# Miniprotein binders against q553d3r833to1016: the designs that were tried, part 15

Target 1, 184 residues: q553d3r833to1016
Amino acid sequence: NRFKSVNELYSTELSYLNSLLILRDFYFIPMEVEARVTKLFKSEEINKVFSNLKSILQISTEITHLLEERLSVSPVKIGDIFVKFAPIFKIYVEYVNNFDKVAPQLKAMTENPQSKKFFSEQRNKSRVATDINSLLIMPVQRCPRYELLLREILKHTQEDHVEFKNIKSAYESIKDINKYINDR
Short names: E, the ipSAE of ESMFold2; O, the ipSAE of OpenDDE; V2, 0.75 times the mean of E and O plus 0.25 times the DockQ between their complexes.

## First folded at step 10 (miniprotein)

Design y2 (at its last look DockQ between E and O 0.91; V2 from the best seeds 0.80)
Fold by ESMFold2, look of step 10:
Structure y2 (fold): chain B 184 residues (1-184), chain A 95 residues (1-95)
Amino acid sequence: as target 1 above (184 residues)
Amino acid sequence: GSRVRILVMVEGDSPEKLREFAERVIEEARKLAEKLGGKITVVVTEDGNRLFIVITVEGLTPEEAKEIAERLKELAEELAKKLGLEVYIIVEIRK
C-alpha cells in the first residue's frame, strides 16, 4: 500500500544515512587524524577513497530531516522534496565516476601492515560486520534506488490523490537525473 | 512559533568567491533574524569546490519565516549570479 511504500523510502534513507555516518566517523575522520599525526595516510589517498562523501552525507542528512517532518503530518507529502533535490543529485556523478578507483586504492594502501591493522581495528570499533568496500558502494546504488522507490509510491497513489502530481513529478525528475548520471 | 530551515549549496572554482558568498548570505541572515527577534543557527560544511550553508531561524511568525526565506533566497540567487557561482536552495518552513 502507499503507506508502506512511503515508509520504505524513509527507513531506507535512515539506513543509508547511518551507513554514511559509519564511513565518516570510523574511517574518514580517523584517517584524516592519522594523516596529520602519524603520516600513515596521505590526504590524496583519503580523497581518492571517499571522493565527495561529505556532500553526499549532507544531502542525506537534509532529506532525512525533511522526511521525518513530512511523515508526522497528514496528508503525507514527500514528492516535492525529491523534485527539489533532483538537481542537487548531480553531485553523485563525481562519486560514481570515481568508484572504479576505490577498491584498487584501498588494496594498495592495505599492502602496508599498519594500514591493514588500522582498517581491521576501525571495523571492530564500528560494530558492523560490513567491510568498508560494501559501505562505499551504497551511494552508487542510492539514486537508482530512489527511482524505484518513487515508482512504487506512484503506483500506489491514485490519480485523484492530493499528492499524485507531486509524486509523478518527483519520479520523472529522479529518472531524468539518473539518466544524466549514467550519461556522464 | 514558526521555524525556517534553509539549505544553500553553492559551488564554484574560486575559494575566494565561495567565501564572499557565504559571508554575505550569513550576515544578511543574522541581520534579518535579529530584526525579527528570531534565534538563528548557522552551520557551514566545506567539501572541495562546494559549501553547504544550513540556516535555521526559530521563534518567528509564519509571515516572518516566509519573509526571511524569500529575502535570503533572492540574495543568494543574485549573489551567485554576480560571482559566477552555481547555487541550489531548499527551504522548509515548519509551523
Scores: ipSAE 0.714, ipTM 0.880, lowest interface PAE 1.2, mean pLDDT 91
Fold by OpenDDE base, look of step 10:
Structure y2 (fold): chain B 184 residues (1-184), chain A 95 residues (1-95)
Amino acid sequence: as target 1 above (184 residues)
Amino acid sequence: GSRVRILVMVEGDSPEKLREFAERVIEEARKLAEKLGGKITVVVTEDGNRLFIVITVEGLTPEEAKEIAERLKELAEELAKKLGLEVYIIVEIRK
């Protein structure tokens, strides 16, 4: 039903946000420290690998906040959120394009004997089973997930529902973005 | 009371212009909040050629919240145009 679909959108967003925070706090920031102190990493390389993660994180943070607020009101309306954010989602194009380019570099970095220990230690500290590679790919997968989630919500929204137009618009917008990403 | 939350994303290739934009928008927000007796919170996040400004003002009437939102939106758009920056604004009002 619609309620279940909306809650899935919210719950997966929370999970996504938490993953991004882990990525920032246990990898990005520590790597920057290492770059300055031990020279284990180069700042330039770090910036290339993580790209516009901070922007992605900011967007997710805001979406999460807005969803939380909307869930406390009946009927739950969330379509307009994604309509508003649609123009901003272009930053995902940047992330995805960069990810493809830096994938080999990331692999080399994680396989480097000197840095391998670092990543192992950080993974342990994070207490999360997913490693840096799995975390970095999540933003690549998020926009397609939005499309699926919105489609499911739309499926359970009647045309005469107050939310229908916005959900449909949101779905179409994200669909267009994903198409653009795939056609890059 | 009502609350207004405004997310402003601005991007450009001039760090100086981005900083100027942020300073002016934030200054205006603080002035408006003070004038209306609202509590303001500002969070700024920088990411390369992009800047995110989250402005929250609490303790307002619905009308005041709308007023602040409209004024800040107008200012942000005008200033971005003047500085040659690209701006995106998202407004949320809770009554």
Scores: ipSAE 0.812, ipTM 0.924, lowest interface PAE 0.6, mean pLDDT 94
ESMFold2 (binder alone), look of step 10: mean pLDDT 86; pTM 0.841

Design y3 (at its last look DockQ between E and O 0.93; V2 from the best seeds 0.00; counts 0 for: pae E 5.6 > 1.5)
Fold by ESMFold2, look of step 10:
Structure y3 (fold): chain B 184 residues (1-184), chain A 95 residues (1-95)
Amino acid sequence: as target 1 above (184 residues)
Amino acid sequence: GSRVRILVIVEGDSPEKLREFAERVIEEARKLAEKLGGKITVVVTEDGNRLFIVITVEGLTPEEAKEIAERLKELAEELAKKLGLEVYIIVMIRK
């Protein structure tokens, strides 16, 4: 059913946003503080781990707000959001291309026992059992997941529905962006 | 009343030109909101050589919301070109 598919897009976006906020608030920001105060981390190490995470977080924040607004109105219209945001998703290329460097960088940093303790303490403070590596892969997976979610919404959108053209355009735009990201 | 939200994403290598862009766009947004009696909120987020500027104006008529959106979009595009910056603009109007 279409309603369930649209709500899954929203609920998974909210979960994704929460994971990005955990990365920012319990890892990125505290690591920047330690880099300035204790010199535990170098700026280049932090940038190598997180890449353009803040840009990705801002995009998810805006998508979440738009989805919340659209879900409160009938009929539910969300396709135009993804048509408008598709060009911006090109910034995911930077994150995806950097991702192969993230796990080796984190491994190298945690050879220092003080750094290993830092990551353990921040994970405990976040109250999330998931380690930082599992959080950092989520942006790599998000655009492919948008494609699958939009495909399911399109499947449940009748051709005479007011949203059919926009959902179809959204699906095709995200599909093209995923090809762009994968090819680069 | 109607609400307009404008997401302006601007990118460039000059922090000075990014600041000039943001200051000028925000100043115009505040002037337009005051003239039209709208309530304005501005949030700026910086990430490297990129700024995200979220401008929200509430309490407008539908025609006023369209007017402020078109004027700010036009200003942002022209100013970005003048300063050698890349810009992307998303406009959302709620009736």
Scores: ipSAE 0.128, ipTM 0.611, lowest interface PAE 5.6, mean pLDDT 89
Fold by OpenDDE base, look of step 10:
Structure y3 (fold): chain B 184 residues (1-184), chain A 95 residues (1-95)
Amino acid sequence: as target 1 above (184 residues)
Amino acid sequence: GSRVRILVIVEGDSPEKLREFAERVIEEARKLAEKLGGKITVVVTEDGNRLFIVITVEGLTPEEAKEIAERLKELAEELAKKLGLEVYIIVMIRK
């Protein structure tokens, strides 16, 4: 049960990371190229839409790597990772706040006839059914998902387990972060 | 052998200060790794007013890993303070 919950944390993180990479490689970077070459987009607009995606991507990359390492050792211990990263997760506040502000701008970009064609082409190239709008919302949903995943792990961790204190601390830390994001 | 990985996230409004910070931290890391005979890997990622510096040193004893971590942490904190930068440091040691 505990192992299953930890694996779910890892698998969903890997999927999340892949989504972020798709967002970067098939949308962010190509849009920047278009901004420079065709002037289809403005660099300022692109930066506003994607906000601190690069930072989020870097954090996810590191977490994924650390989780992979921990999964190869028994007993699997991951609580300390999230305790250490909890302060860093404040960067999600920036992303979430920005997301709400740029939603209308993103809508306008995707509805523009010239831009619409671009997004359709990029979606096809990515070979993923998820469009840019669905990808951009994923970081908004990730921290709440961490809370749920850690809660599930904690549920299957006995108080005398070596991981109990760290998992509990991690859960509480992420819970606090999510509360802070929600009360922004 | 033991491994130490240090993730340093530094933030500030001056690209020049950020670069200086990164260069000095990385230089010290390389010196320490060389002194102890460890293998060092450094990855730097830029995002606007933030730099992500991941330093990994392998082939160390547990004591050496701890030593490098402590020294680099201290240096990073002091340098960040001097340059007026915000810094987050995460130390990970595998024995």
Scores: ipSAE 0.263, ipTM 0.669, lowest interface PAE 1.8, mean pLDDT 91
ESMFold2 (binder alone), look of step 10: mean pLDDT 86; pTM 0.839

Design y5 (at its last look DockQ between E and O 0.53; V2 from the best seeds 0.00; counts 0 for: pae O 3.8 > 1.5)
Fold by OpenDDE base, look of step 10:
Structure y5 (fold): chain B 184 residues (1-184), chain A 95 residues (1-95)
Amino acid sequence: as target 1 above (184 residues)
Amino acid sequence: GSRVRILVMVEGDSPEKLREFAERVIEEARELAEKLGGKITVVVTENGNRLLILITVEGLTPEEAKEIAERLKELAEELAKKLGLEVYIIVMIRK
């Protein structure tokens, strides 16, 4: 069902956004505080680990809002959103490349006895079972997920549907972007 | 109040030109926001030959939001052309 697939796109985006907010509120911000107060972390290290998360978070916030608006209108149209935003998704290149580079550093931080305690405490405060490592990988996986979600919507969209051209264009655009990201 | 958000992605092989572009666009945005009494937030992401500028201005009327968006879009396009840069702009207004 097309509507089901569109709702999956929205629900997963909302979940994704929440994960990013958890990263910001329970890890990034507290780590910055620790860097200033206790010197447990270095600001430079924090910035390297989180990269352009702030930008990604704001983009996700906007996409979530736009999707929410479109869900209240019949027929539901969302293809144009992703066609429009596709070029901006190139920002994920930085995040993906950085993630691979800082993975060892993050591992070292989480295994450090002093830092380990901090992360354990923050995980408990967040009340989410997912740890910082699992959260940080989510942006790496999001663009491929868009491609899959749009493909699923396209499967349930007839060629004579008003949304068909935009969904197809959106799918192709995101597919191209994912290829672009992967090749960098 | 209304909010305007402008995403400006600019690409080029000259870091100096990219920086100049960003500085001028951000300066204009801050000036406009100040003039209208809006609260401005700027996020810049740099990756090699690409620069992404996210400008958010809050506390505006719908008319003011539109005005800022139009002016910044025009400036960005003109400046990019002048500097020989590729530019992509998305404008989002919440009333």
Scores: ipSAE 0.024, ipTM 0.443, lowest interface PAE 3.8, mean pLDDT 90
Fold by ESMFold2, look of step 10:
Structure y5 (fold): chain B 184 residues (1-184), chain A 95 residues (1-95)
Amino acid sequence: as target 1 above (184 residues)
Amino acid sequence: GSRVRILVMVEGDSPEKLREFAERVIEEARELAEKLGGKITVVVTENGNRLLILITVEGLTPEEAKEIAERLKELAEELAKKLGLEVYIIVMIRK
């Protein structure tokens, strides 16, 4: 039903945001500290791994908060959020274009036993079994996932529903942005 | 009190024009927040030929939150046109 498909958009956004927070709090920030204090990492290595993660985290934070607000009010209206955010998703181009460099960079860094130990310790501190590579791919997959989620919501939105026009516009806008990202 | 959050993405070919845009928008936001007694926070991130600017102003009345949002949106749009930049703005007002 429509409610379930909208709730899936929200619940997967929460999961996505939590994964981004793990990347920031257990990897990015601690690696920046080690780069300054112990020189274990170079800043260029850190930037190659994480790219513009901070911008992506800001966007997901705002979308999560907007979805929470909209789910608390009847009727539930979320299509305008994605129409407005679609052009801002252009910042994903930088992350996606950098991603093929991430796994080789991490492999090169973990040839150093002290770096390998660092990543193992941070994974343990995060208390999440998911490895850093599996977390880092999530932004690459998120915009395509938005398209599928909006398509599902549109499928369950009748043409006379107050949200039909906005959901359709949101789906088309995200589809166009995914093409933009893939073309670059 | 009310909170306003303004997310601004600006894009263009000139790093110096992007910096001028950000500096002028942020300065106006700080001046408006000070005038209204609001607490301001600003986060700027660079994304290639784009800047993402998040402006948060807290401790406002609902009328003040609407006023600062309208003023900053108008300024950002006017300034982007003058500098030959493209801008996208999302205004979020929360109680």
Scores: ipSAE 0.510, ipTM 0.822, lowest interface PAE 2.2, mean pLDDT 91
ESMFold2 (binder alone), look of step 10: mean pLDDT 85; pTM 0.838

Design y6 (at its last look DockQ between E and O 0.47; V2 from the best seeds 0.00; counts 0 for: pae E 4.6 > 1.5)
Fold by OpenDDE base, look of step 10:
Structure y6 (fold): chain B 184 residues (1-184), chain A 95 residues (1-95)
Amino acid sequence: as target 1 above (184 residues)
Amino acid sequence: GSRVKILVMVEGDSPEKLREFAERVIEEARKLAEKLGGKITVVVTENGNRLFILITVEGLTPEEAKEIAERLKELAEELAKKLGLEVYIIVMIYK
């Protein structure tokens, strides 16, 4: 039903956010430290690899918070959130484009003997089985997931429902973004 | 009390202009918050030619929340225009 679909949107967003935090705290930040102290990495390379992750993280943080607040109120309304954020989601286009470009560089970094040890250690510290490669791909997958989640919500929303227009608008907006990404 | 959250995304090719924009908006936000007796929190996220500024002000009346939101929105838009920056603003008011 609609509530189940909305809950799935929230739960997956929370999981997504946590993954981004792991990526930031156990990889991005430590890599920056290594770049400054040990010169194991170059700051420029780090910035290229992670791209606009910080911005994506900020957006996800806010969306998670807003969804959480809306879930505590009946009826649950979340469509307006995504309508408001839709214009900003264009940053995912930038992330995806960059991801494709830096994939070889990331591979080289993770295969470097000295760097490999670093990544192994950080993975252990994070206590998460997911490695940096799997984490970095998550933003690439998130917009398509939004489309599916919103479509599911819309499926369970009648046209006379107060949320229908916003959900539909949000769905269409993200669908357009995903189409643009796929057609690039 | 009511809470207002304002997310400002600003983009431009001049780091100096971006910094100026951020400083001016944040300064005004702090002044308004102080005037209204609200508690303000500011988070800035920098990413190349783009800045995200999240301003949260708590402890306001609904009317005050609207007021500060409108003022900051207007300032941000005007300043962005003046500096030749692109800006997008999201206002969220919680009663």
Scores: ipSAE 0.029, ipTM 0.442, lowest interface PAE 2.9, mean pLDDT 89
Fold by ESMFold2, look of step 10:
Structure y6 (fold): chain B 184 residues (1-184), chain A 95 residues (1-95)
Amino acid sequence: as target 1 above (184 residues)
Amino acid sequence: GSRVKILVMVEGDSPEKLREFAERVIEEARKLAEKLGGKITVVVTENGNRLFILITVEGLTPEEAKEIAERLKELAEELAKKLGLEVYIIVMIYK
């Protein structure tokens, strides 16, 4: 059942990456274009909504690529990935600390009928039922979810398994980084 | 050919020192890539008191990829110490 839990880590990372790509391609980039071309948005408004999304997307892209590579080789070894990335997850502090400002900013922007129309049109183009607010919360939830996923993998990894030490270290490193994020 | 990706996060209180760190690391990466005939791409993102730098070099032999990764990691670590910055580095080499 270890295989199933490792595949859940990968499949949820891929889903997470897809949500980040939707934010970039259907919201962030088009909003930057409108800010330049029509002046519908100010750059400061866009930056307040998205924070450091670009950095988070880069991290998820690299984790997805590494997981794909590791899943193609037996035995599957992924614990070292999360040990290495744990300190880099400190960038989630900025996103999490900004998040309570995002919904009010979006509400203020959509008081303008043209902005409201823009968001409706982009949601239609994305062909995803999920509202932009539901997408924007996903990075807030991701690091806590890594902890739960690694805990589940550890439970299915026997103590004499070649990856036991690395998965245990990964779980503990992510646990510590979640505490770091929560304390900031 | 081989591809190397070097992900660098550097943090500190001085925007000037963060900028100096990034410029020096990127400059050395470009010089090494040119010398080896590799193709380089650099993405830099600023987040508060942090810079996030992704360096990709393509078209290298496996030995060249390993060498450029080791040299850039050593430079980044030495420069971070000199400038009083904290640095985190992930090196990924693809065959």
Scores: ipSAE 0.232, ipTM 0.669, lowest interface PAE 4.6, mean pLDDT 89
ESMFold2 (binder alone), look of step 10: mean pLDDT 86; pTM 0.841

## First folded at step 11 (miniprotein)

Design z1 (at its last look DockQ between E and O 0.95; V2 from the best seeds 0.81)
Fold by OpenDDE base, look of step 11:
Structure z1 (fold): chain B 184 residues (1-184), chain A 95 residues (1-95)
Amino acid sequence: as target 1 above (184 residues)
Amino acid sequence: GSRVRILVMVEGDSPEKLREFAERVIEEARKLAEKLGGKITVVVTEDGNRLFIVITVEGLTPEEAKEIAERLKELAEELAKKLGLEVYIIVDIRK
């Protein structure tokens, strides 16, 4: 039902945000420290690999905050959030384009004998089974997931529902973005 | 009281212009909040050629929240135009 679908959107967003925070706290920041102190990594390489992740994190943080507020009020209204953020979602295009370019570099970095120990240690410290490669792919997968989640919510929203227009608009907007990404 | 939350994303290739933009917008936000007796929180995040400004003002009437949002939106758009920056603004008002 609608309630279940909206909660799935929220729960997956929380998980997504948590993954981004893990990327920042256990990989990006420590790698920057290593770059400055041990020279294990180069700052330029780190910036290329993580790209605009900070922007992605900012958007997810804001979306999560707004969703939390909306879920505490009845009736739950969330459609307008994604309508408003749709223009900003273009930053995902940049992330996806960059990810394709740096994928080989990331692979080389994680397979480097000198770096393997570092990534293993950070993975253990994070207490998360997901490695850096799987974490960095999550933003690539998030927009398509938004489309599916919004579509599911829309299926459970009647046309006379107060949320119908916004949910439909949000779905169409995200669908267009995903189409643009796929057609690039 | 009501709360207005404004996310401003601005992008450009001039760090100086981005900083100027942020300073002007934040200054105006603080002035408006003070004038209306609201509690303001500002968080700035920098990411390359992009800057995110999150402005939250609490303790307002619904009308005041709307007023702040409209004024800041107008300022941000005008200033971005003047500085040759791209700007995106998201407003959320909780009554």
Scores: ipSAE 0.770, ipTM 0.907, lowest interface PAE 0.7, mean pLDDT 94
Fold by ESMFold2, look of step 11:
Structure z1 (fold): chain B 184 residues (1-184), chain A 95 residues (1-95)
Amino acid sequence: as target 1 above (184 residues)
Amino acid sequence: GSRVRILVMVEGDSPEKLREFAERVIEEARKLAEKLGGKITVVVTEDGNRLFIVITVEGLTPEEAKEIAERLKELAEELAKKLGLEVYIIVDIRK
């Protein structure tokens, strides 16, 4: 039903946000510290791995905040959120275009035993089994998933529902953004 | 009461112009919130040549929330044009 599909959008956004926070708190920030303190990493290497992660994290943080507020009020209205954010999702182009460089960069860095130990230690501290490569691909997959999630919500939204117009607009806007990202 | 929340994403090559943009937008937001008796929160995040400003003002009437949103959006757009920056603004008002 519609309620289930909207809750899936929210629950997967929350999971996505948590994964981005793990990347920031257990990898990005600690690697910046090591770059300054021990010189274990170069800034160039860190930037190549993470690209514009901080921007993507900020966007997901804001979407999560808005979704939480909207889900607490009846009727639930979330379509306008995605219409408004669609133009900003253009920043995903930078991340997606950089992604082919990430795995080779991580492989090169972990040829150094101290770096390999660092990544192992951070993974243990994070308390998640998911390796950094599996976390880093999640932004590549997120915008396509928004399209599928919005399509599912639209399917369960009656044409006379107060949200029909906004959900349809949201779906179309995200579809256009995904085409834009794919063409770049 | 009503709440306005504004996300401003601004991009440019000049750290100085980005800082000037942020300072002027935040200063105006604080002035408007004080004038209208609203409680303001501001969070700034920097990422390379991109900067995010999240402004939340609570304790407003619906009309006051709309006024702040319109004035800050207009200022941010005008200032970005003047400074040669790209800007994107998302406004959400909750009654």
Scores: ipSAE 0.752, ipTM 0.899, lowest interface PAE 1.1, mean pLDDT 92
ESMFold2 (binder alone), look of step 11: mean pLDDT 86; pTM 0.847

Design z2 (at its last look DockQ between E and O 0.04; V2 from the best seeds 0.00; counts 0 for: pae O 6.1 > 1.5, placed apart)
Fold by OpenDDE base, look of step 11:
Structure z2 (fold): chain B 184 residues (1-184), chain A 95 residues (1-95)
Amino acid sequence: as target 1 above (184 residues)
Amino acid sequence: GSRVRILVMVEGDSPEKLREFAERVIEEARKLAEKLGGKITVVVTEDGNRLFIVITVEGLTPEEAKEIAERLKELAEELAKKLGLEVYIIVEIYK
């Protein structure tokens, strides 16, 4: 039902945000420190690998915050959030394009004997079973997930529902973005 | 015709500075679009400490699209620096 679908959107967004925070706090920041202190990594390479992740993190943070606010009020309205953010989601195009380009570099970096210990230690510190490779791919997967989640919500939203127009609009917008990404 | 889309995210702890930033960037975008005969669309999302600005200008030549992109990027970066704001810019040129 609609309630279940909206809650799935929120719960998965929260999980997604937490993953991005893990990326920042346990990998990006520590790697930058290593780059400056031990030279284990190069700052330029780190920036290439993480790309515009900071921007994506900020967007996810805001979406999560707004969803939390909306879920605490009845009736729950979330469609307008995604209508507003739909154009901004085009930043995922850059992330996806970059991810494809730096994938080999990332693989080499994580497989480097000099860096293996670092990543192992960071993974343990994060207390998350997901490694950096799996975390970095999550933004690639998120826009398609938005499309599916919004589609599911739309299925449970009647045309005369106050949320229908916004949910439909947001769904169509994100669908277009995903199409663009896939057609690149 | 060619189209340029500029996605600008700016962050700071001063709503006034953020508003000033947005106004200046949008004003310049409109001026450039008018000068070049392009059609401009602006979408702004704000949250007190962050602004997301999406500027799209259509009906341009490839050269004009590049010109607008470069000018707005430079302006945004300079203005952000002046105002002590953190800025992220993505430029997309189509056709």
Scores: ipSAE 0.016, ipTM 0.268, lowest interface PAE 6.1, mean pLDDT 89
Fold by ESMFold2, look of step 11:
Structure z2 (fold): chain B 184 residues (1-184), chain A 95 residues (1-95)
Amino acid sequence: as target 1 above (184 residues)
Amino acid sequence: GSRVRILVMVEGDSPEKLREFAERVIEEARKLAEKLGGKITVVVTEDGNRLFIVITVEGLTPEEAKEIAERLKELAEELAKKLGLEVYIIVEIYK
């Protein structure tokens, strides 16, 4: 069913955005405050962990906003969103290329008892059972998941449907950007 | 009335050029919104060598929304080229 596949794209974008907001509000921002006020963290350590998270969060925020507007109107048209955003997704290269360094950096930081306590406290405040490592991998997985979600939407879109050309173009654009990210 | 939302992502190696880009785009957006009687909101996010500028203008006719979108897109592209910056622009017009 096409409606179910489009709704899954939206609902998983909301979940993804919420995870990015948890990273920003319960980890990134509080760690920057500690770096300035108590010197518990160095700016270099924070940047190694989070990379360009702020850029990724901004993009997901805008995609979520656009999907909400488009889902409120019939017929639902979302393919052009991903065609337009595909060139911008090149910023994921930086995040993906940095990711192998994230877990070792966090492990090194949490060998300090004060830092370990900080991460435990922030996780409790967030009320999210997911640890920070599991949140930080989500941007690595998101563009590949866009491709899968768009492929499913395309499968459920008849060739004579008004959205067929745009969904096909979106799928191909995201597929190309995923190859670009993987090759770098 | 119509609403326009413009996402501008600009990136480059010079913080000074990025700031000049943002200041000029925002200044033009505010000037156009005032001229047309629209209510403008601007949010800027900085991330390393990258800026995001989100411009929302409300209370426009459909023709005015299209005019602002076209004018700001043209300015942003021309200014980015002049300053040696890379720019990406997403425009959405709402009823």
Scores: ipSAE 0.706, ipTM 0.879, lowest interface PAE 1.3, mean pLDDT 91
ESMFold2 (binder alone), look of step 11: mean pLDDT 86; pTM 0.845

